VHH binders against p49116. Designs and how they scored, part 79

Target 1, 238 residues: p49116
Amino acid sequence: EGPLLSDTHVTFKLTMPSPMPEYLNVHYICESASRLLFLSMHWARSIPAFQALGQDCNTSLVRACWNELFTLGLAQCAQVMSLSTILAAIVNHLQNSIQEDKLSGDRIKQVMEHIWKLQEFCNSMAKLDIDGYEYAYLKAIVLFSPDHPGLTSTSQIEKFQEKAQMELQDYVQKTYSEDTYRLARILVRLPALRLMSSNITEELFFTGLIGNVSIDSIIPYILKMETAEYNGQITGAS
Key: E = the ipSAE of ESMFold2; O = the ipSAE of OpenDDE; V2 = 0.75 times the mean of E and O plus 0.25 times the DockQ between their complexes.

## First folded at step 5 (VHH)

Design u29 (framework vhh_brivekimig_d4; at its last look DockQ between E and O 0.39; V2 from the best seeds 0.00; counts 0 for: pae E 7.4 > 2)
Fold by OpenDDE, look of step 6:
Structure u29 (fold): chain B 238 residues (1-238), chain A 121 residues (1-121)
Amino acid sequence: as target 1 above (238 residues)
Amino acid sequence: EVQLVESGGGVVQPGGSLRLSCAASGFTFSSYAMSWVRQAPGKGPEWVSSISGSGGSTLYADSVKGRFTISRDNSKNTLYLQMNSLRPEDTALYYCVKGGYLPWRDSFDISSQGTLVTVSS
């Protein structure tokens, strides 16, 4: 068996909408987030092991972990996205909703805590100076998580996850030989992803989806779309 | 030149059904995702449904999910929209559009005449 990931899976380049507006509206945020989501799913689809699981299993996996993948993508692309600015804009939009008394106090707290968790996670990843290889392996570990309910082929998924973990270990040992505990420091960040609500993430970043389509509904569509169509959407050529 | 010609519209009672067709020419039909868009009087265009080039992937607006079915016959260069359980709010001009679903865009390149669907008692 060959490696789970190759160098081609390390590249993760997000193209942002251009030009960046002075005021980040819901449209801009949604477009940016959608591009990241599409990129993440396309990345997953490019992994031979992912393809080997079949379409039904693939879809189930992505449905289960899209929030985690998306969050890792946010962390990885934080600079390119100007994530801090986006989050600030989101907060500003929320403030308007608060003033209009559209949200309960409890909901406001939940949403604000979620934003804080997102920012904290991304900051922590930045502090660790996670490189492209490490992100790729971390995304693979998250993608091939066998502990989600309703999954089929869990033994195979587990094997892929283990393979991702081993490859990450080998990479870290080779690249960061003087930092004996780097692997542990990296892996210990993954539990934070499970504490984040996919529903809140969807609400924050994807409220502007046309047709009121859920991420759950979009996932199979993205996974089955033609490569040419994907490229068109990512580049904004359409 | 890209040409899209819609047909199948008409007047139907609530709960009724219609099947729209779109004849496409001027491009390699199977290479492009296609969409249905509708425009109600006094409103802007609204995305309804999209289908991939191969037909293997479909997506629907929440407002029509479970009631409408998009399909295509690439051998005939034709796009279809089966509309069931029609409601008065479905009344609109329906347009066939070259291109797939864009989550963040509500502007469409509409160059065709559309077909009118009227749902009324």
Scores: ipSAE 0.602, ipTM 0.821, lowest interface PAE 0.9, mean pLDDT 92
Fold by ESMFold2-Fast, scan of step 5:
Structure u29 (fold): chain B 238 residues (1-238), chain A 121 residues (1-121)
Amino acid sequence: as target 1 above (238 residues)
Amino acid sequence: EVQLVESGGGVVQPGGSLRLSCAASGFTFSSYAMSWVRQAPGKGPEWVSSISGSGGSTLYADSVKGRFTISRDNSKNTLYLQMNSLRPEDTALYYCVKGGYLPWRDSFDISSQGTLVTVSS
């Protein structure tokens, strides 16, 4: 009956660690990425349709799509994060690892290809000048993906995805009425998100997580908290 | 005033088990996530495990996953850590702290005395 997303779901404000160190290190990169991941999970938790799917479905859904949500978040927050600077620091570290023979050439090639795909995705989104409403609906389309293995309630997830697609179409057609093909150009970018390895994303951005905890473990920990407790833990408000 | 009192430490052989307890007072225990943090001699604090206020959600450091179990009894304001298959590397002072896991915070408010766990023959 109501819209899938409200205006509150369009707001996506990343707070970066400050000050930025003179030389980027694994801790700064990991904290920045973790803040974005947690913001993305907070965003997903706030959606009534997501809550309606139930705890087990929510956990499976986010475990399956966190890399896609994270990558959309990187594109959306690229300027706030100085993402180009972070990626340059990662590349510099990889070049040093080649010189010191610490990593295989094949592995370095895989990681560099991932970085190039990520840069290309972020550049394409920037060239399209994707706005906050479009990002919100693209994240919703990714979140409500019914085709991940092992999911239950796939018919309900598909209905929410279709609702997200319809609301995005309505928004784009009304806001960008002069550009008949804008929606098609935006949507054809989404399959590229699934070509990016979540394992490589985890290696690039989440090396040095406290306790060497996997993203797969953090997701259910955070999602299964009561809403008030989650807000208190993440915002530190209490 | 938040007060936390750890107990249950001792000397144990490798492969042995210990159960640590933490008695909490001065706050509404059931409303807060709690964590166990350890500090080995000459090293900084290392986060071990966290549990949500309801007990419905738990998280473990990779080094202890599958060996340690965090739990709580909110009726007694008590946090527990069941430690199985103990290794010499688990030797440390163990502290309970108010608050859950955050990947970007590596500093913990350790104000209690802790309980010593020594794993040796």
Scores: ipSAE 0.666, ipTM 0.845, lowest interface PAE 1.3, mean pLDDT 89
Fold by ESMFold2, look of step 6:
Structure u29 (fold): chain B 238 residues (1-238), chain A 121 residues (1-121)
Amino acid sequence: as target 1 above (238 residues)
Amino acid sequence: EVQLVESGGGVVQPGGSLRLSCAASGFTFSSYAMSWVRQAPGKGPEWVSSISGSGGSTLYADSVKGRFTISRDNSKNTLYLQMNSLRPEDTALYYCVKGGYLPWRDSFDISSQGTLVTVSS
């Protein structure tokens, strides 16, 4: 069978809401994050191997790994998003919440620690100068993770993950032939993704949602939503 | 200008059924996902259901799965919510909202009057 990913899967262009407001607000942050989430899930949907697993397996996989895919997307798009500016605005908001006594001290510490870990991860990926091909294969490795509980077709998922690992190895060896340890340095960063809490990611980036709805519950809708429908709402709203 | 007009609310006994309608104008209806949102007395808004622009994909809150069915007729610019096996906790003012669950720029705010559903013995 052919390669797991093609050149079309390397393209990962995030467009930000326009214009950027003078002061960042929850609507701008949530719209920016929603665009990244949509882009990440539709990237996964476009992979023939993912399509071959069937709709129920697809939703189970994305439910298990959406936060890791989203975090890789944040790192890849950190410059375009001005992520450090967004995180600074969130920290300022949290400090105001302490003054109003709205959150427990323990929760605020958990959220601040998460922000620090996210910043460290994005900085480490930038220092490694991870390219678009490498990001695509890293995303595929986290997407096709067979060790999540409750998954069906785990043998096939494992085969796809091994194929992603093989293709990453081949790419790095061909493209970075003088850098013997590059693959190892890249792969060592993956465990940090498991430290990211999906609950805290929702609090940081998706506070504009109506009611008590989690990203987990809307994943089937996002996977079925057509790109033209999403783009029509984005272009028609501004 | 976007206009959404809900109808079909009323008073019904537990276990009963109602069908809500939402007449839409001022935009290309078939290009946008649509949602139902409800607000019970003394509570914040609660998302109920969403449907894609084509009608091919639907999503429901856990509290209404299996009892409510969202649908649309793109030729009539009309959104529907079939509510079966109604419970007292379904009592709320129901709103039709332009846009999907995630796209929440101003088009996700409640801009209509809504239609009241009361479920009581």
Scores: ipSAE 0.029, ipTM 0.440, lowest interface PAE 7.4, mean pLDDT 83
ESMFold2 (binder alone), look of step 6: mean pLDDT 83; pTM 0.837

Design u3 (framework vhh_brivekimig_d4)
Fold by ESMFold2-Fast, scan of step 5:
Structure u3 (fold): chain B 238 residues (1-238), chain A 121 residues (1-121)
Amino acid sequence: as target 1 above (238 residues)
Amino acid sequence: EVQLVESGGGVVQPGGSLRLSCAASGFTFSSYAMSWVRQAPGKGPEWVSSISGSGGSTLYADSVKGRFTISRDNSKNTLYLQMNSLRPEDTALYYCVKGGYLVWRDEFDISSQGTLVTVSS
């Protein structure tokens, strides 16, 4: 039948909180991250194939892959977010915390390694100059992942993932016709997303705004909203 | 103009229950998510729960999950908070706010009187 994604699914525009403070604080970082997370969930909801899976299946999929979607969104929106500045502020805060013995050295090391992995991923995507169509299909590939534990309808999810891969291949071959190995270079980046801890991502980006509610609770809340009210009531949605 | 009037607070023993109500006017109630926010003496506002315009989606702070139930009656323009298994830490002025989880801070206006909930031993 029709394509998995339409041109509307390529548009991914993050609206940042205004104004950016002179000195970054946890509330600004968490608000920015929350806007990106909600934009990512809105993006997933807009896919007809995703809605066709039903609310229980789509909630399970997003709970399983939100960190991968969020990380792809960070890479795609790195310039809009001034992500390097946000990460530098987080690192500075962690360095101050080690001086004050507020966090263990082992925990700080884990968090620093996570930040390094995130920066390396975002830098690799920037060097590849991944475009909006490529990001949309990479997000679809991670969204329609049939291999997460506890999923039902895995055969249908697998077919949607295959459709996403085929449409990405068609796009890349037509748009970057002289770069025979571009698709392979792009796809080899995806396994790194699964090595990133969702718990550390949640701690880094969501502590100040979501400290009293988990991402697992927010996901079904947003996914079960009516489409008409989603755009009107979620700041930063497009 | 937007008007929100909270009621239903009172003094209750630990483990008790209360049902709060919020009468809304001045806007199309069913088109907006609503939230409950509380403010304990000497503390800043704390978000408690949110509900979508239709009532189809609800979200709760970890501290109240499993104990509180948010609901709404769009035919009456009324928001509710059923509070069970109340704890001394739940003592606060409770406010209803136009806006869901992400926008409650922008919509929070302390000009409403709130309703006082006191949980005492």
Scores: ipSAE 0.336, ipTM 0.709, lowest interface PAE 3.7, mean pLDDT 86

Design u30 (framework vhh_brivekimig_d4)
Fold by ESMFold2-Fast, scan of step 5:
Structure u30 (fold): chain B 238 residues (1-238), chain A 121 residues (1-121)
Amino acid sequence: as target 1 above (238 residues)
Amino acid sequence: EVQLVESGGGVVQPGGSLRLSCAASGFTFSSYAMSWVRQAPGKGPEWVSSISGSGGSTLYADSVKGRFTISRDNSKNTLYLQMNSLRPEDTALYYCVKGGYLPWRDAFDISSQGTLVTVSS
């Protein structure tokens, strides 16, 4: 009983590494992305409906949708991350790699297309002026996706997705009452998230991960971490 | 002041097993994640495994996953690393470190003497 998300789930505050280096490097990009990934996982694990699905289902859901959650997080936190500056640095590096023939042309094309899709998505969300409540419910809709292959408990997941959809509809109709088509404009943005490769996201943002650890391994580690431990990781305390 | 004392290292044949221990003092052990870090001859430190304060969350480097098991006994302020199916490339000085895995941490606060593990015929 009660809403799917509480006011605490609308709050999504990314703390960036400080200071920002004069020249962007892999370490800064990886640290920034990892902080966002940890924040996104902690956001998901704190939802009571998510907790009710159980650890195995939670791990499977997040492994299936982490790239969609991460991309929504990039769009939401684009300003605080200076995402445009990060992407420009990556594009510059790729253009130099073409000239130096260090990467295959096909691979560079795939990565450039991914960056273009990411920029288009973030620009569309900015143009729509998506607010914090809308982002929270969009993240809930992608998190509670029953249609990923290999999932169990799909009927319960679908129920939570429908609840997220209904609560988003209620919020938008009350808050943006003059804009009859706003909800439709927001929802048609979501399919683009599934066109972006998680492998390319991992290559662009997580190349510098310590200890040769995959995102698949990090996910259950974060989801089973105690809140105090998570807070220690986010503040940089070890 | 944080004090960490590793033990349990030794010489073992390939395919063998060893159990490392780390006795912790000077802090509230159960409130902190702990990690194992190793340094092979001629190489820099490599993170091996981490465990949350309660023991409910564990993480392993890809090179040791399925072979090593990290655990802790908070009543004894002791961290463990069970190492099975040991390989020559596991030969290293092993350290326990206060703190969990951080993907943005590029240095480890190694203040103890470590325990030597040698895998050799």
Scores: ipSAE 0.348, ipTM 0.724, lowest interface PAE 3.2, mean pLDDT 86

Design u31 (framework vhh_brivekimig_d4)
Fold by ESMFold2-Fast, scan of step 5:
Structure u31 (fold): chain B 238 residues (1-238), chain A 121 residues (1-121)
Amino acid sequence: as target 1 above (238 residues)
Amino acid sequence: EVQLVESGGGVVQPGGSLRLSCAASGFTFSSYAMSWVRQAPGKGPEWVSSISGSGGSTLYADSVKGRFTISRDNSKNTLYLQMNSLRPEDTALYYCVKGGYLPWRDYFDISSQGTLVTVSS
């Protein structure tokens, strides 16, 4: 009963590491990306519908969609992050790696294609002027995806996704009543998220993770943490 | 004053096991996550494992996952690291640290003496 998302789920405020270095490095990029990932997990964990699915389902869902949530977060927080500057620094680092014969030209091409796809996605969202409510519902639609392999409770997940779609439709029709095709323009952007490689995202943004721990291991650690400790550890990212 | 005292290190053969202990004092132990960090000869500190204040959530570095088990006894203010299937590359000084895993955490501020683990034939 009640709406899927409340006004508290629309608020999505990223706190960046301070100070910003004159020239970006792997540590700053990794810390910035990690803060965004942790904020995204905090956001998902706060949704009552998500909590109702239970710990095992929650872990499976976030493991399946973290890259889509992260990419939506990059688009939403592009200005706060100075994302264009971060991507330029990554490109510069990759070009230096090929000059030192430490990385193949084919690998650089794959990574550059990923960066181009990311830039195009962020530019399309900016051009559409996607607001905070629209971002919240798009994140809910990708979070409650029933089509990932190995999921249990798929009928319940599908119901929550349909509720997210319905509430987004109601919001857009009410708020942008003169733009009959806005919802369609927004929804056709979502398939692009599935074309983004989570392995390349991890290489670009999370190479500096302390202890060489995978995102797959961090996800259940954060989601299974007790509420008081969770809030204490996430303070500063949300 | 926060005090952490590590023990349980020693010399062990490859494939062997050791159990490390950390006695904590000067703070409410059960209210804080705890971590194990190691420093191999000639290398910087490497985070190994973390455990939540209640013990309900644990995280391991990929290099030790499946071999090491972190645990705690809040009634004794003691943190443990059970190390199985030890390898020569596990040779290091092992330190306990107040606080859990955060990707942006600085693990270089270690004030305790640590306990030495040597894995050799």
Scores: ipSAE 0.498, ipTM 0.769, lowest interface PAE 2.2, mean pLDDT 87

Design u32 (framework vhh_brivekimig_d4)
Fold by ESMFold2-Fast, scan of step 5:
Structure u32 (fold): chain B 238 residues (1-238), chain A 121 residues (1-121)
Amino acid sequence: as target 1 above (238 residues)
Amino acid sequence: EVQLVESGGGVVQPGGSLRLSCAASGFTFSSYAMSWVRQAPGKGPEWVSSISGSGGSTLYADSVKGRFTISRDNSKNTLYLQMNSLRPEDTALYYCVKGGYLPWRDEMDISSQGTLVTVSS
């Protein structure tokens, strides 16, 4: 048996493309987001419980939750990414698109609402001062969600989710013993992740508001990547 | 500026073979994973294969596994794709891309050339 996550699963270090350009562009944003997504999927692959579910279940599970996992990663790596600067640049671009009448007002409104929800989520996590262990367990709770349509092995997935919840509770109780309601404050943040559209996330971070990248189509290949190939993707800056 | 020049495409019969080449410049080639991506008429881009910077690791789409071989020569800054047992379904414009995850994100130019592969009887 043993714990669901080890100390190695707490380490979550994003290496940014260097240097940040003087003027943010779609290429830099997509590169940064891709590195985070790769890091998030490699993190999931490293969990023995995840490996035990088998390849087909792993693919279905990640396809169902990648947006939630990615959003938690954005919150965790917000400072490293200068996420607020990236979001401000996107907002500026959208406001200019309204002025030029290039995009529909309804679509721009949807995207702006998504950015606002993302900012609120990241701000709430920062205000709660979520630590590395708490992020690891929240990601595990999201990853092992048994309630997505089309999943098999749902009983096993549910048991791993319950294990993640129990280990998070034990950690919080031990580490933040004076804050009786901390766990409740953290857990009530999670439903917001499911309200954020994966389609809008894909457009913002992976296609730069114009494009047709399908994260769903590439997930199986990311999960099959060799460690050396993975390192080549996330490290290859110069 | 990253510059990639593809070559080797052409018209072949089903069961035939082609070797695609990509000449890279403007960056430290051996430090980056490289990929081949294809786009068939009326369809979105499809990732085909990736190779690590050292050449020690390769990855293939299930549709091409066992038929295609990716390789590189870091001394010549060149990427290759050996395509065997070609099928009509392999007909596409083939692109060489720096990196492997989201191939088109490393391209600043929408007008990248590619090399056309047509498999027909």
Scores: ipSAE 0.000, ipTM 0.153, lowest interface PAE 14.6, mean pLDDT 80

Design u33 (framework vhh_brivekimig_d4)
Fold by ESMFold2-Fast, scan of step 5:
Structure u33 (fold): chain B 238 residues (1-238), chain A 121 residues (1-121)
Amino acid sequence: as target 1 above (238 residues)
Amino acid sequence: EVQLVESGGGVVQPGGSLRLSCAASGFTFSSYAMSWVRQAPGKGPEWVSSISGSGGSTLYADSVKGRFTISRDNSKNTLYLQMNSLRPEDTALYYCVKGGYLPWRDEYDISSQGTLVTVSS
């Protein structure tokens, strides 16, 4: 019996595209988001408990929770990504669309509300100064969610989620011993992730994908991608 | 030096089939994912399909799903694309490239001449 996560699972290093364009465009936003999505999938597949569930369960689980993992990744990597600048560029584009009567007001309102919720979530995590260990366990809690429709092996998934919650509690109580309510403040942030639409996330961040392929299709491909190929393409390996 | 040689293209009627081949040399073929990319006249390169080094994972563009099958024979350093139910819009020069699918890849290392596929009535 070992811990659910090792120190290797705390490391979460996003390599941004370079150079950053003078004016943000859809391609740069999509590339940045896709790199984060790939990093998140690679992180999940490296967990022994996740591997133990088997390929079919792994695919179903990630298809159900990718938006939650991605949003946590956005919060964790917000500074590296200059996420506030990306969101400001999207907002400016939407405001110009209103001025030109190109999009309905209701649609724009829905997207703006999503952006506001995303900003609020990221700001709350930043104010709490969530560390790398806490992010790793929060990602594990949302990854091992047994309550998504269509999942199999739900009892084992639930056991892994409970193990993640217990290990997070142990970590926070030992590391932040003087802050008796820190864990509660962290955990009450999680339900907001499920209120964020995966369809709106896909539209905002993945519109410029190369080729006509859906996220549903890319998830099983990435989960079965060889580690050497992933490292050569994404981490800048020689 | 990486060398890739495509073959198997030709002229077929709509609904027809073709099998493309790519002979690879100059690198450890089994250690790399491979892709098929096509370029129609007047258009940029379009990714079609990818296969992992072991052959255990495949991915297809939505436009070719259910019609095309990518495969490889690592003992022969050869990549294949079986194309069924061909449509006029599949008309293009087809290239094999070293490396798998990445959503942000906008450039492909196309150093070969490719193989021409023409689908016409």
Scores: ipSAE 0.404, ipTM 0.741, lowest interface PAE 2.9, mean pLDDT 87

Design u34 (framework vhh_brivekimig_d4)
Fold by ESMFold2-Fast, scan of step 5:
Structure u34 (fold): chain B 238 residues (1-238), chain A 121 residues (1-121)
Amino acid sequence: as target 1 above (238 residues)
Amino acid sequence: EVQLVESGGGVVQPGGSLRLSCAASGFTFSSYAMSWVRQAPGKGPEWVSSISGSGGSTLYADSVKGRFTISRDNSKNTLYLQMNSLRPEDTALYYCVKGGYLPWRDEFDVSSQGTLVTVSS
């Protein structure tokens, strides 16, 4: 009946830890990434269609797609995060690790390839000048992916994904009416998200997690949190 | 004035159980997430578990998951930690802290006395 996303779901504002340290460290990177992850999970849980699927399905969906949501968030918030500076610091650290033989060459190569893919993805999104509405619908498309293993309610999930695709199409055709191929250029970027390893993302951005808690454990904790409590943790903490 | 008073610690054999309590006063207890934090001799503080204000959401450090259960009774302004299958590595002073788990926070307002848990053969 009504639209899948409202104007409130287009708003996606990341508040960074302040001040940025003179030398980037694991704590600052982890805090920045964790704020983005929390914002992304809060965004997902605010969608009525997502809520309608029920808690177990919500947890399974976000566990399956958190890396895709997080990567879209990195691209959308790249300027706010000074993401290029963060990635440059990580690259510099990895290059120094090669010289000191602290990490295997194969592992460093995998991580460097991941960083390169992430940089290319963010650059492509920036060049396409993806707007807030387009990001919201792209996040909805990856969130409502019916093809992840172990999902129930797959027909309902597919319906919501198709609704996200249709609303994105309507938006792009109306807003960018003279760019006939814009939608196609945007949609062909999405498969690249599934080629990025969630394990490498976790290693790069979340090694500073307190209590050795996995992303899999954090997801149901945040999704089951009361809305007022979540808002207090994010707004009061920032 | 926020006041937190821990109790229930003691000496227990490996594999044993203890239940810790934290009596809270000076704030609206049900409106705040609560956490347990421990500190072993000569080590820094380690976050153990958190529970939401309503009790609907819990989180555990990997080292205690499946063995410890955090709970609360908002009518009594009391936080609990049920500790089962205790190990020598669980030996520490245990503190009750106002506030939930945040992945980026390594600072805890540990102003209370704590309760000592010793696991020994």
Scores: ipSAE 0.523, ipTM 0.788, lowest interface PAE 2.2, mean pLDDT 88

Design u35 (framework vhh_brivekimig_d4)
Fold by ESMFold2-Fast, scan of step 5:
Structure u35 (fold): chain B 238 residues (1-238), chain A 121 residues (1-121)
Amino acid sequence: as target 1 above (238 residues)
Amino acid sequence: EVQLVESGGGVVQPGGSLRLSCAASGFTFSSYAMSWVRQAPGKGPEWVSSISGSGGETLYADSVKGRFTISRDNSKNTLYLQMNSLRPEDTALYYCVKGGYLPWRDEFDISSQGTLVTVSS
């Protein structure tokens, strides 16, 4: 049988909105995050194993793990996005919103703790110097999680996750043969993704989506789009 | 050349219903997502709803969710918007546009005349 992922699934190229404004605003941040979310969902739907599970299972899996995929994408694309600058702008916007709106100190602490956790995760991935193959397999491991409530086809999902884990192990052991504990250091980072609040991520990066559409509603729309239609949306081509 | 012609607008009382139609030509209709956009008097364009090329997926602005239904007939190159439980704030010129929902997108290729919907007694 062939590998779970091909070289086409390792490529993950985020196209940022242009031009970058001198001072970041909510519109630019939301569009940047939305482009990453669209790229992440298109990446997932391009995997033959994922397609084989069927549309209902695909929707359920991505609804359960989109925040994990998005956070891995933020870490992978941190340099392209200038993520540290975006996070600083979000903090500044929140501080200004507190002056205008009546936000509680407890809510501010929750949001700032979330930003701190996100920065810590991205910094740990940067320190490990995670490569494109490793990111692809980590995304596959979180995508093919059989343990989310309400899933069907859990045995097939588990088999694909096991295949992702085995192929990651083979890759790391061959490519980083002198670093005996690298795989363990990478894998222990994954549980932190499940502690990140998808509601806070949505508030930070997706505030003011046109029509107030939820991420939960966008997911099945993107997953069931034709590939040519998706390409037209992200590139502005026909 | 892309041509879109809206129809079906009219005057209805609050709580009433209307069905809008959009006749499309000049492109492979079934290959493209389509959207409805409205412009109320004195306001900018507001996205209302989108449908995938196959018709398999739809999205709605929160303001119309549960009241409006977007659909398409690819054999007739026609897009529809079924509007139920109409409110005075739904009063607008309604346009169909080529292309689906894109987050944070406020630019629409509105080149057609549109169809006027007025909700009043």
Scores: ipSAE 0.513, ipTM 0.783, lowest interface PAE 2.1, mean pLDDT 88

